# Ledger of designs, part 27: VH-VL binders against Nicotinamide mononucleotide adenylyltransferase (POF1)

Target 1, 258 residues: Nicotinamide mononucleotide adenylyltransferase (POF1), of Saccharomyces cerevisiae (p25576)
Amino acid sequence: MKKTFEQFRKSNLLFQVLKGPQHLECQKLFVLDSSFNPPHLAHFQLLSQTIKNFKLKDTRSHVLLLLAVNNADKLPKPASFPTRLEMMCLFADYLQEKLPQSVVSVGLTVFSKFIDKDKILHEQFVKGCSADIGYLVGFDTIARIFDEKYYHPLKISDVMESFMSGSQLYCLARGDCHLSAESQLRYASDILEGKFEPVIPREWGARIHVMQNDYPALRNVSSSEIRNKLKNGQVESLKDELPLCIYDYLINNKTIFD
Short names: E, the ipSAE of ESMFold2; O, the ipSAE of OpenDDE; V2, 0.75 times the mean of E and O plus 0.25 times the DockQ between their complexes.

## First folded at step 22 (VH-VL; framework fv_prolgolimab)

Design o1 (from n3 with light chain N29D; at its last look DockQ between E and O 0.84; V2 from the best seeds 0.72)
Fold by OpenDDE, look of step 22:
Structure o1 (fold): chain C 258 residues (1-258), chain A 122 residues (1-122), chain B 106 residues (1-106)
Amino acid sequence: as target 1 above (258 residues)
Amino acid sequence: QVQLVQSGGGLVQPGGSLRLSCAASGFTFSEYWMYWVRQVPGKGLEWVSAISGSGYSTYYADSVKGRFAISRVNAKNTMYLQMNSLRAEDTAVYYCARGEYSYAWPEYFDYWGQGTLVTVSS
Amino acid sequence: QPVLTQPLSVSVALGQTARITCGGNNIGDKWVHWYQQKPGQAPVLVIYDDSDKPSGIPERFSGSNSGNTATLTISRAQAGDEADYYCQVWDSSTWVFGTGTKLTVL
């Protein structure tokens, strides 16, 4: 994977699919944008909850695991990009097995900003189509996207119009956010009711989907938490937080986060 | 083929203890959540306890918390239910069951043992 | 904890279609699973994830789930279908069963 990563860096490409199909015509695209350091079951939970709540199990879709490699000249911590890519590929195989109606891909991009990622993804997968891209994110990401302080003196409604016109946002309500879980769950409806106008157009509420977390046992699962447990030798509980393939990979490569 | 064979159970006085066993075969035991579900004769099904594949995570119904303990020995492909401080209302047929995943979480039971009768009576 | 409400009993004539409902608040947002239990036997999974069937389950068994009601449908009912049927969901930290429905085939 080191060679593959270096090839991407030397290619001057803005985006590249490393695993899975390069193009899928006009079907629903779900994007998991994460550091994948490592991939874990909470990532899958977000996707599975989306499928559950919107009854998409019989809907053909493309799932893209996306890794941003901006600032690749800096030593990424704690795991290298090639290592992350290896884990992403394992995770992709896992998801492919679990999602028979979906095609799973692994992609790289040089863009760190959400809107830039979206532009290249639309060009790659949605060009000439009316299909939407579904972004699977945390609520903190949604909050950041719609925080006017990041756009001033520009308006969110102007800057994000193109993005919001062709995208859906999916997230799980969390207890460790600046907003209560209840407030998070009402966020979309509040937008629809115009509570955030004129900063956030009310029609955007229909494209934001905050879901209840059905699996409390996975609530505290994070890459950082997993790395910490691994470091401390608390590996037994990791089986309940990781796909088996990722667990085995980590157990056999315990130094990847050093 | 998947098989779950139960043992243990029987008659016990209130306040007594029993241990149930469930021997599994035909699948990689450690990769599956296992469950106990009970049924009062002539009544419905009630989930009792759950244990993850690794054995690290356990869950209990409120009705049995503090009294029952679920465990497993993966090397023996066997799950156990230690039942202490038994009450009359614990009288039921107890089933072991294998959990299967609804995507990210084990939500349903795809295979069941034959059941074991537990009778708590003075 | 959620309460899954099922009718106590449902009757169906041979060859006709039986429908067993499972009611719950926003149950449509959950996966519903169904079990068949014949007298003196362990339950058998007949439907999982609203509408999927395990191998060996006849095609005449089907499931749906929407709104506040999940439904198990048994078409072309046979005498062997006479049994108790239970719906089941996962909720928060509990695996919850419905109250059960006795299906009688006339």
Scores: ipSAE 0.682, ipTM 0.881, lowest interface PAE 0.8, mean pLDDT 93
Fold by ESMFold2, look of step 22:
Structure o1 (fold): chain C 258 residues (1-258), chain A 122 residues (1-122), chain B 106 residues (1-106)
Amino acid sequence: as target 1 above (258 residues)
Amino acid sequence: QVQLVQSGGGLVQPGGSLRLSCAASGFTFSEYWMYWVRQVPGKGLEWVSAISGSGYSTYYADSVKGRFAISRVNAKNTMYLQMNSLRAEDTAVYYCARGEYSYAWPEYFDYWGQGTLVTVSS
Amino acid sequence: QPVLTQPLSVSVALGQTARITCGGNNIGDKWVHWYQQKPGQAPVLVIYDDSDKPSGIPERFSGSNSGNTATLTISRAQAGDEADYYCQVWDSSTWVFGTGTKLTVL
């Protein structure tokens, strides 16, 4: 992945698929947007609960694992982007085996804002197909997307109209957020009831899906929690939080988060 | 071939203790969650306890919590159930079972041991 | 404290179709698994994840799950299908079995 990432960094590319199909192959697209530092079973849980809750088991879906990169070599980050890309490719293989009717791609983008991610994916991945993109994200990401300070002096309602008309947001409620899990679960209905107008149009609440976490042992699994356990030698529970391929990678490379 | 061979069991007085064993072969034992499920003769199935592949995570039905202890020794491919403070209502056939994942979480039992009878009576 | 309710018994004529139900609030939001148990034997998995079959389970066994009801369907019932059948889920907190159904093939 080192050479591939260096070529991307030197290029003018805004988006690149590194593994799997280069373009959308199914009518349903799920984008799992994460740092993947490392990937873990709670990432898979978010995908699998979305599939179950929306009765998509028998629907062929395309899953895109998406990593946003910056000029990152100057920043203190636990794992390098080439290392994350290696783990994302292992995770893609794992997902493909667990979801044999699905198609899995791994991609990079330079963009951090979802408006820009959505635009580049429609231009370069979806390529004129009619697709409603499902973004699989954490609740903190949803809160950030609708925080007006990130769009000042523009109104959210003006800036995100196209994004919200063509996409869905899916997340699992988490116990370690500033909002309680109960408040997170009400977020979409609060929007539909107009409680955030005029900043957030009420009709956008139909595009946001916060789900109950059905698996308590995975509820608070996070990349940072896993990195902390690895650093402190607390590796016994990590087998319960990671796909085996990711666990093996981390055990054989314990210093990548130093 | 996957095999789960159970041992232990028998007659014990109320308040007594008993240890059940489940010896596994034909698969990589440490990669699988393992379970105890019991059945009162002529009645239905009741989940009792679960243990993760590493042995780090353990779960118990409320009816046995504080009295039963599940454990495993992966080097011996063996799981155990230590049953203390036994009651008449603990009388049942006890099955060990191997767990399998519904995607990200182990939800179902794909292979079962032959069962062992535990009788608690005075 | 979830309860998965099954009928106590179901009868089916040889060669006909049997349907065994498993009732629970919003069970369609859970993966449902089914076990067959013959007298004196350990249970055997026949359906997992609502509708998937382990290797060696005949095509005449099928499963569905929606709303508040999951259903095990046994087409072309044979004498050897006479057994107890249990549904099972992971709920939000524990592994839960249904109450069990005795299938009698007439």
Scores: ipSAE 0.671, ipTM 0.859, lowest interface PAE 1.7, mean pLDDT 89
ESMFold2 (binder alone), look of step 22: mean pLDDT 92; pTM 0.937

Design o2 (from n3 with heavy chain S102T; at its last look DockQ between E and O 0.84; V2 from the best seeds 0.00; counts 0 for: pae E 2.3 > 2)
Fold by ESMFold2, look of step 22:
Structure o2 (fold): chain C 258 residues (1-258), chain A 122 residues (1-122), chain B 106 residues (1-106)
Amino acid sequence: as target 1 above (258 residues)
Amino acid sequence: QVQLVQSGGGLVQPGGSLRLSCAASGFTFSEYWMYWVRQVPGKGLEWVSAISGSGYSTYYADSVKGRFAISRVNAKNTMYLQMNSLRAEDTAVYYCARGEYTYAWPEYFDYWGQGTLVTVSS
Amino acid sequence: QPVLTQPLSVSVALGQTARITCGGNNIGNKWVHWYQQKPGQAPVLVIYDDSDKPSGIPERFSGSNSGNTATLTISRAQAGDEADYYCQVWDSSTWVFGTGTKLTVL
């Protein structure tokens, strides 16, 4: 992946698919946008529970694993982008095996903000197809997306209309957030009731789907927790938190987070 | 050919102990969650215990928690259930079963052992 | 923890269609699995993930799940279908079986 990543970085490209179909092939697109440092079973759980809750088992869907390359400067020390792209390709193979009706792509982008990611995906991946994009995110990401301070001096209502008109947000409620799980579950209905106007238009509540976590045994699984266990040599529990292909990769490459 | 062969049942007095064994063949044992499910004769099925492929994660029904211990030795392709402080209510046929995933979580039991009767009586 | 309620018994005439229900609050948001158990034998998986069939299960077995009810349907019932049937789910903290239904083929 090092050569491919360097070619992208030197190019004028804003988005590139590295594995799987180059363009949307299904009516439904799910985007897992994450650091993938590393990929893990909680990433898959969010997708799988979205499929169940929205009755999509027999619907062909396209899954895009998306990495933003401009996140390299954030601490703690991330694995290199080529290393993360390699793990994303392994994770894509795993997802394709587990979701045989689905189509899986791996892509990267230069953009960090969701409004820019959404725009480039509609232009270059969706390519005029009539499809809503479903973004699979954590609640902390939803909170940041709708936090006024990140758009100052612009208003959220002014800059986010196109994103909200063409996209859906899906997340699982978690007990380890500032906001209680119960408050998270009410977030969309609170928006629909106008409780955050004028900052957040009430109609946007129809685009946000916070689901109860049906598999709480996976809720402590995170990239940070996995990196800490690997650092401390506590590798046996990682077998229950990772797809086997990712586990094997990490065991054979223990220094990638050093 | 997936096969689960059980042993270790029998008659024991209340307060006694037994260890059940489940020997697996025909699949990569370490990659599968394994389960114990019991059935009082003439009654329904009740899940008892689960263990992950690695053996790191274990789960117990409330009715047996603190008294039963599930374990596995992957090098021997064998799962065990250590049953302590047995009660008359523990009398049942005990089945071992292999788990299979619904997406990211093991939800159902695709292969079952032949069953082993445990009788707890004075 | 929810109880998965099944009728105690269901009777079906030979060649007719049997329907066995499994009731639970919002069971349509859970994956439902079904097992057949003949007298003196271990259970056998017949439906998983609401509607999928393992290899070797006849096409006349089917499953559905919506709202508060999952249903196992056995069309063209045969004498060999006479057995106990159990539904089962993962219920956020445990694996839960239904109460069981005895199917009698007349």
Scores: ipSAE 0.583, ipTM 0.832, lowest interface PAE 2.3, mean pLDDT 89
Fold by OpenDDE, look of step 22:
Structure o2 (fold): chain C 258 residues (1-258), chain A 122 residues (1-122), chain B 106 residues (1-106)
Amino acid sequence: as target 1 above (258 residues)
Amino acid sequence: QVQLVQSGGGLVQPGGSLRLSCAASGFTFSEYWMYWVRQVPGKGLEWVSAISGSGYSTYYADSVKGRFAISRVNAKNTMYLQMNSLRAEDTAVYYCARGEYTYAWPEYFDYWGQGTLVTVSS
Amino acid sequence: QPVLTQPLSVSVALGQTARITCGGNNIGNKWVHWYQQKPGQAPVLVIYDDSDKPSGIPERFSGSNSGNTATLTISRAQAGDEADYYCQVWDSSTWVFGTGTKLTVL
């Protein structure tokens, strides 16, 4: 994976699929954009509940695990990009097995900003199509996307119009956010009701989907938490938080986060 | 083939204790959630307890919390239910069951044991 | 805690189609699973994830789920289909069973 990563860096490509198909045009695309340090079951939960709540079980789709490699000249901590890619590939195989109606890919991008990622993904997968991209993200990401302080003096409604016109946002409500879970769950409807106008156009509420977190064992799962448990030798509990393939990988490579 | 063979149960007085066992075979036991489900004779099914593959995570119905303890020994492919402070309303046929995943979560039960009768009576 | 409501009993003539409903608030947003239980036997999974069938389950069995109602459909009912049927869902913190339906084949 080290050579693969270096090849990508040398290619000057903005985006590249490293695993899975590169050109699935006009198909529903779900994007998991994360550090994957490591991948864990909460990532799958987000996708799982999306499929559940929107009854997408029988809908063919493309699932893209996306890793941003901006600032790759800096030593990434705690795991290297090649290591993350290895885990992502394992995770992709896991998801492929669990999602027979989907095709799972692993991709790299040099873009850190969401809007730039979206542009390149549209170019790659939905060019000439009317298909939407579904982004699977945390609520903190949604909150950041719609925080006007990041856009001044420009308006969110102008800057994000292209993105929101072709995208869906999916997230799970969590208790570790600045907003209560209840407020998170009402966020989309509040937008639809115009509570955030003129900053956030009310029609964007229809493209934001905050879902209830239904799996209690996964509610507190995070990459940081997993790394901490691994560091502290609390490895048994990780079996309930990780796909078996990722668990085995971590157990056999315990120093990857050092 | 998947098999779940139960043992234990029987007649006990109120306040007494019983331990149920469920021996599994035909699959990698440690990779599956296991469950206890009970059924009062002539009545419906009620989930009682759940345990993750590793045994780290356990769940209980409100009706049995604090009285029942689920456990497993993966090296023996066996799950247990320790039932303490038994009440008359605990009288039921108890089934062990294997959980199967709906994507990221074990939502349903694909294999069941033969059941064992627990009777709590003075 | 959600309540899954099933009819107490359903009767079907031999060779006809039986439908057993499972009602619950927004049950359509959940995955519904179904079990068959014959007298003196353990339950058997017949439908999972609304409409999928385990190996060995006849094609006569089918499931659907939308709105507030899930439905188990048994086409071309046979005498051997006479049993109790239970729907089941996962709900936040518990595995919840329906009240059960006794299917009689006439």
Scores: ipSAE 0.787, ipTM 0.909, lowest interface PAE 0.7, mean pLDDT 94
ESMFold2 (binder alone), look of step 22: mean pLDDT 92; pTM 0.936

Design o3 (from n3 with light chain S92T S93Y; at its last look DockQ between E and O 0.88; V2 from the best seeds 0.00; counts 0 for: pae E 9.3 > 2)
Fold by ESMFold2, look of step 22:
Structure o3 (fold): chain C 258 residues (1-258), chain A 122 residues (1-122), chain B 106 residues (1-106)
Amino acid sequence: as target 1 above (258 residues)
Amino acid sequence: QVQLVQSGGGLVQPGGSLRLSCAASGFTFSEYWMYWVRQVPGKGLEWVSAISGSGYSTYYADSVKGRFAISRVNAKNTMYLQMNSLRAEDTAVYYCARGEYSYAWPEYFDYWGQGTLVTVSS
Amino acid sequence: QPVLTQPLSVSVALGQTARITCGGNNIGNKWVHWYQQKPGQAPVLVIYDDSDKPSGIPERFSGSNSGNTATLTISRAQAGDEADYYCQVWDTYTWVFGTGTKLTVL
């Protein structure tokens, strides 16, 4: 992946698919946007619980694992983007095995803002198809998306209209977030009740889905916790937090987080 | 061929202890969550305990928490249930079972052992 | 622990269709699994994930789940279908069985 990443970094490309189909193949698209440092079972949980809670098991869908990268003078820590991309490809194989009715792609983009990601995906991945896009994100990402300071002096209602008209947001409530899990679960209904007007139009609450975490054993699983356990030699418990392929990768490459 | 062969049942006095064993073959034991499920004669099924493939995560029904301990030795392809402070209401046929995934979590039991009777009476 | 309510017994004429219900609050939001247990035997999985069948289970067994009710359907009932039937879900780190239904083929 180092050579492939260097080629992208030197290109003028804004988005590139590195594994799986180059374009959308299904009417339903799920985009899992994360740092993947490393990928873990809580990432899979977000996807699987979305499918379960909305009864989409028999629906053929396209899953895109998406990593945002920058042209930086040095690679971010702990894991480099090439290393993350390698693990994302292993994770894609895992997802394909668990969801045989689905199609899985791995891609990267230069954009950090979701409105820009949405635009480039419509232009280059969806390519003239009508698609129902669901973004699978953490609650901290939802909070950032709707924080008006990141758009000032522009009104968020004006900037986000196109994005909110064509997409949905899915996340799991988590106990390791600034806002309590109970407050997270009320977020969409609070929007629908008009509690954030005029900043956030009430109709947007219908596009946001905060779900209860049905698997509390995974509630505190995070990339940072996994990295700490690996550093401290606490590797046996990691088998319950990682797909086997990711576990094996980490055990055979322990220095990637140094 | 998946097989789960149980042993270790019997008659004990209230307050006594007993250890059940479940020997697995025909699959990669360490990749599967394993379970104990019991059934009072003439009554329904009740989940008792669960253990992850690695053995790190364990779960217990409230009725047995603090008295029963589930464990596994993956090198021996064997799961155990240590039952302490036994009560009359613990009298049941105990089944071991293999878990299978409904996506992220092993929610159901696709293979079962033959069952072993535990009788707790004075 | 939540309660999954099943009728105590269901009777069906030979060759007819039997329906066994499993009631629970918002059970349609959960994956429901079904087990058959014949006298003196261990349970056998017959339906998982609401409607999927393990290898070797006859096509006449089917399942559905919506709202507050999951249903196991056995078409063209045979004498060999006489057994106890249990539904089961995962709920908040517990594995919960229904109360059980005795199916009698007349």
Scores: ipSAE 0.006, ipTM 0.555, lowest interface PAE 9.3, mean pLDDT 86
Fold by OpenDDE, look of step 22:
Structure o3 (fold): chain C 258 residues (1-258), chain A 122 residues (1-122), chain B 106 residues (1-106)
Amino acid sequence: as target 1 above (258 residues)
Amino acid sequence: QVQLVQSGGGLVQPGGSLRLSCAASGFTFSEYWMYWVRQVPGKGLEWVSAISGSGYSTYYADSVKGRFAISRVNAKNTMYLQMNSLRAEDTAVYYCARGEYSYAWPEYFDYWGQGTLVTVSS
Amino acid sequence: QPVLTQPLSVSVALGQTARITCGGNNIGNKWVHWYQQKPGQAPVLVIYDDSDKPSGIPERFSGSNSGNTATLTISRAQAGDEADYYCQVWDTYTWVFGTGTKLTVL
């Protein structure tokens, strides 16, 4: 994976699919954009609940695991990008097995900004199509996207218009956010009601989907938490937080986060 | 082929204890959640307890919390239910069952043991 | 702790279609699973994830789930279909069964 990663960097490409199909045009695309350090079951949960809540079980889709490699010249937090890619590939295989209706890909991008990622993904997968891209994110990401302080002196409604016109946002309500879970769950409806106008156009509420967390046992699962447990030798509980393939990988490569 | 073979159970007085066993075969035992489900004769099904593949995570119905303990020995492909402080209302046929995943979480039971009758009576 | 409500009994004539409902608040947002239990036997999974069938389950068994009601449909009912049927969901650290329905084939 080191060579693969280096090849990507040498190519000067803005985006590249490293695993899975490179071209699935006009198909529903779900994007998991994460550090994947490591991938874990909460990532799968987000996708799973999206499929469940929107009755997409029998709908063909493309799932893209996306890793941003901006500032790759700097020492990344453990693990290295090649290591993350290895885990992502394992995770992709896992998801492919669990989601027979979907095609799973692993992609790299040089873009760190969400809006830039979206542009390149549209060009790659949905150019000339009316298909939407579904982004699977945390609520903190949604909150950031719609925080006007990040856009001054520009308006969110102007900057994000292109993005919101062709995208869906999916997230799970959390308890560790500045908003209560209840507030998160009604966030979209509040937007629809115009509560955030003129900052956030009310019609954007229809493209934001905050879902209730059905599996509270996974609510505390995070990459950092997993790394900490590994560091502390608390590996047994990780079997309940990780796909087996990821668990095995971590157990056999315990120093990857050092 | 997947098989779940139960043992234990029987007649016990109120306040007594019993231990049920469920021996599994035909699959990688440690990769599956296992469950106990009980059924009062002539009545419906009631989930009793759950244990993760690793055995680290356990869950109990409110009706048995503090009295029942689920465990597993993966090296023996066996799950157990230790039942203490048994009550008359615990009288039921107890089934062990294998959990299967609905995507990210084990939600349903795809294989069941033959059941074991537990009778709590003075 | 959702309550899954099923009719106590459903009757169907041989060769006809039986429908067993499972009611619950927003059950459509959950995966619903169904079990068949014949007298003196352990339950058998017949439907999982609303509408999927385990191997060996006849095609005439089907499931749906929407709104507040999940439905198990048994087409071309046979005498061997006479049994108790239970719906089941996962909810917040609990696995919840429906009240059960006795299906009689006439």
Scores: ipSAE 0.490, ipTM 0.828, lowest interface PAE 1.3, mean pLDDT 93
ESMFold2 (binder alone), look of step 22: mean pLDDT 92; pTM 0.941

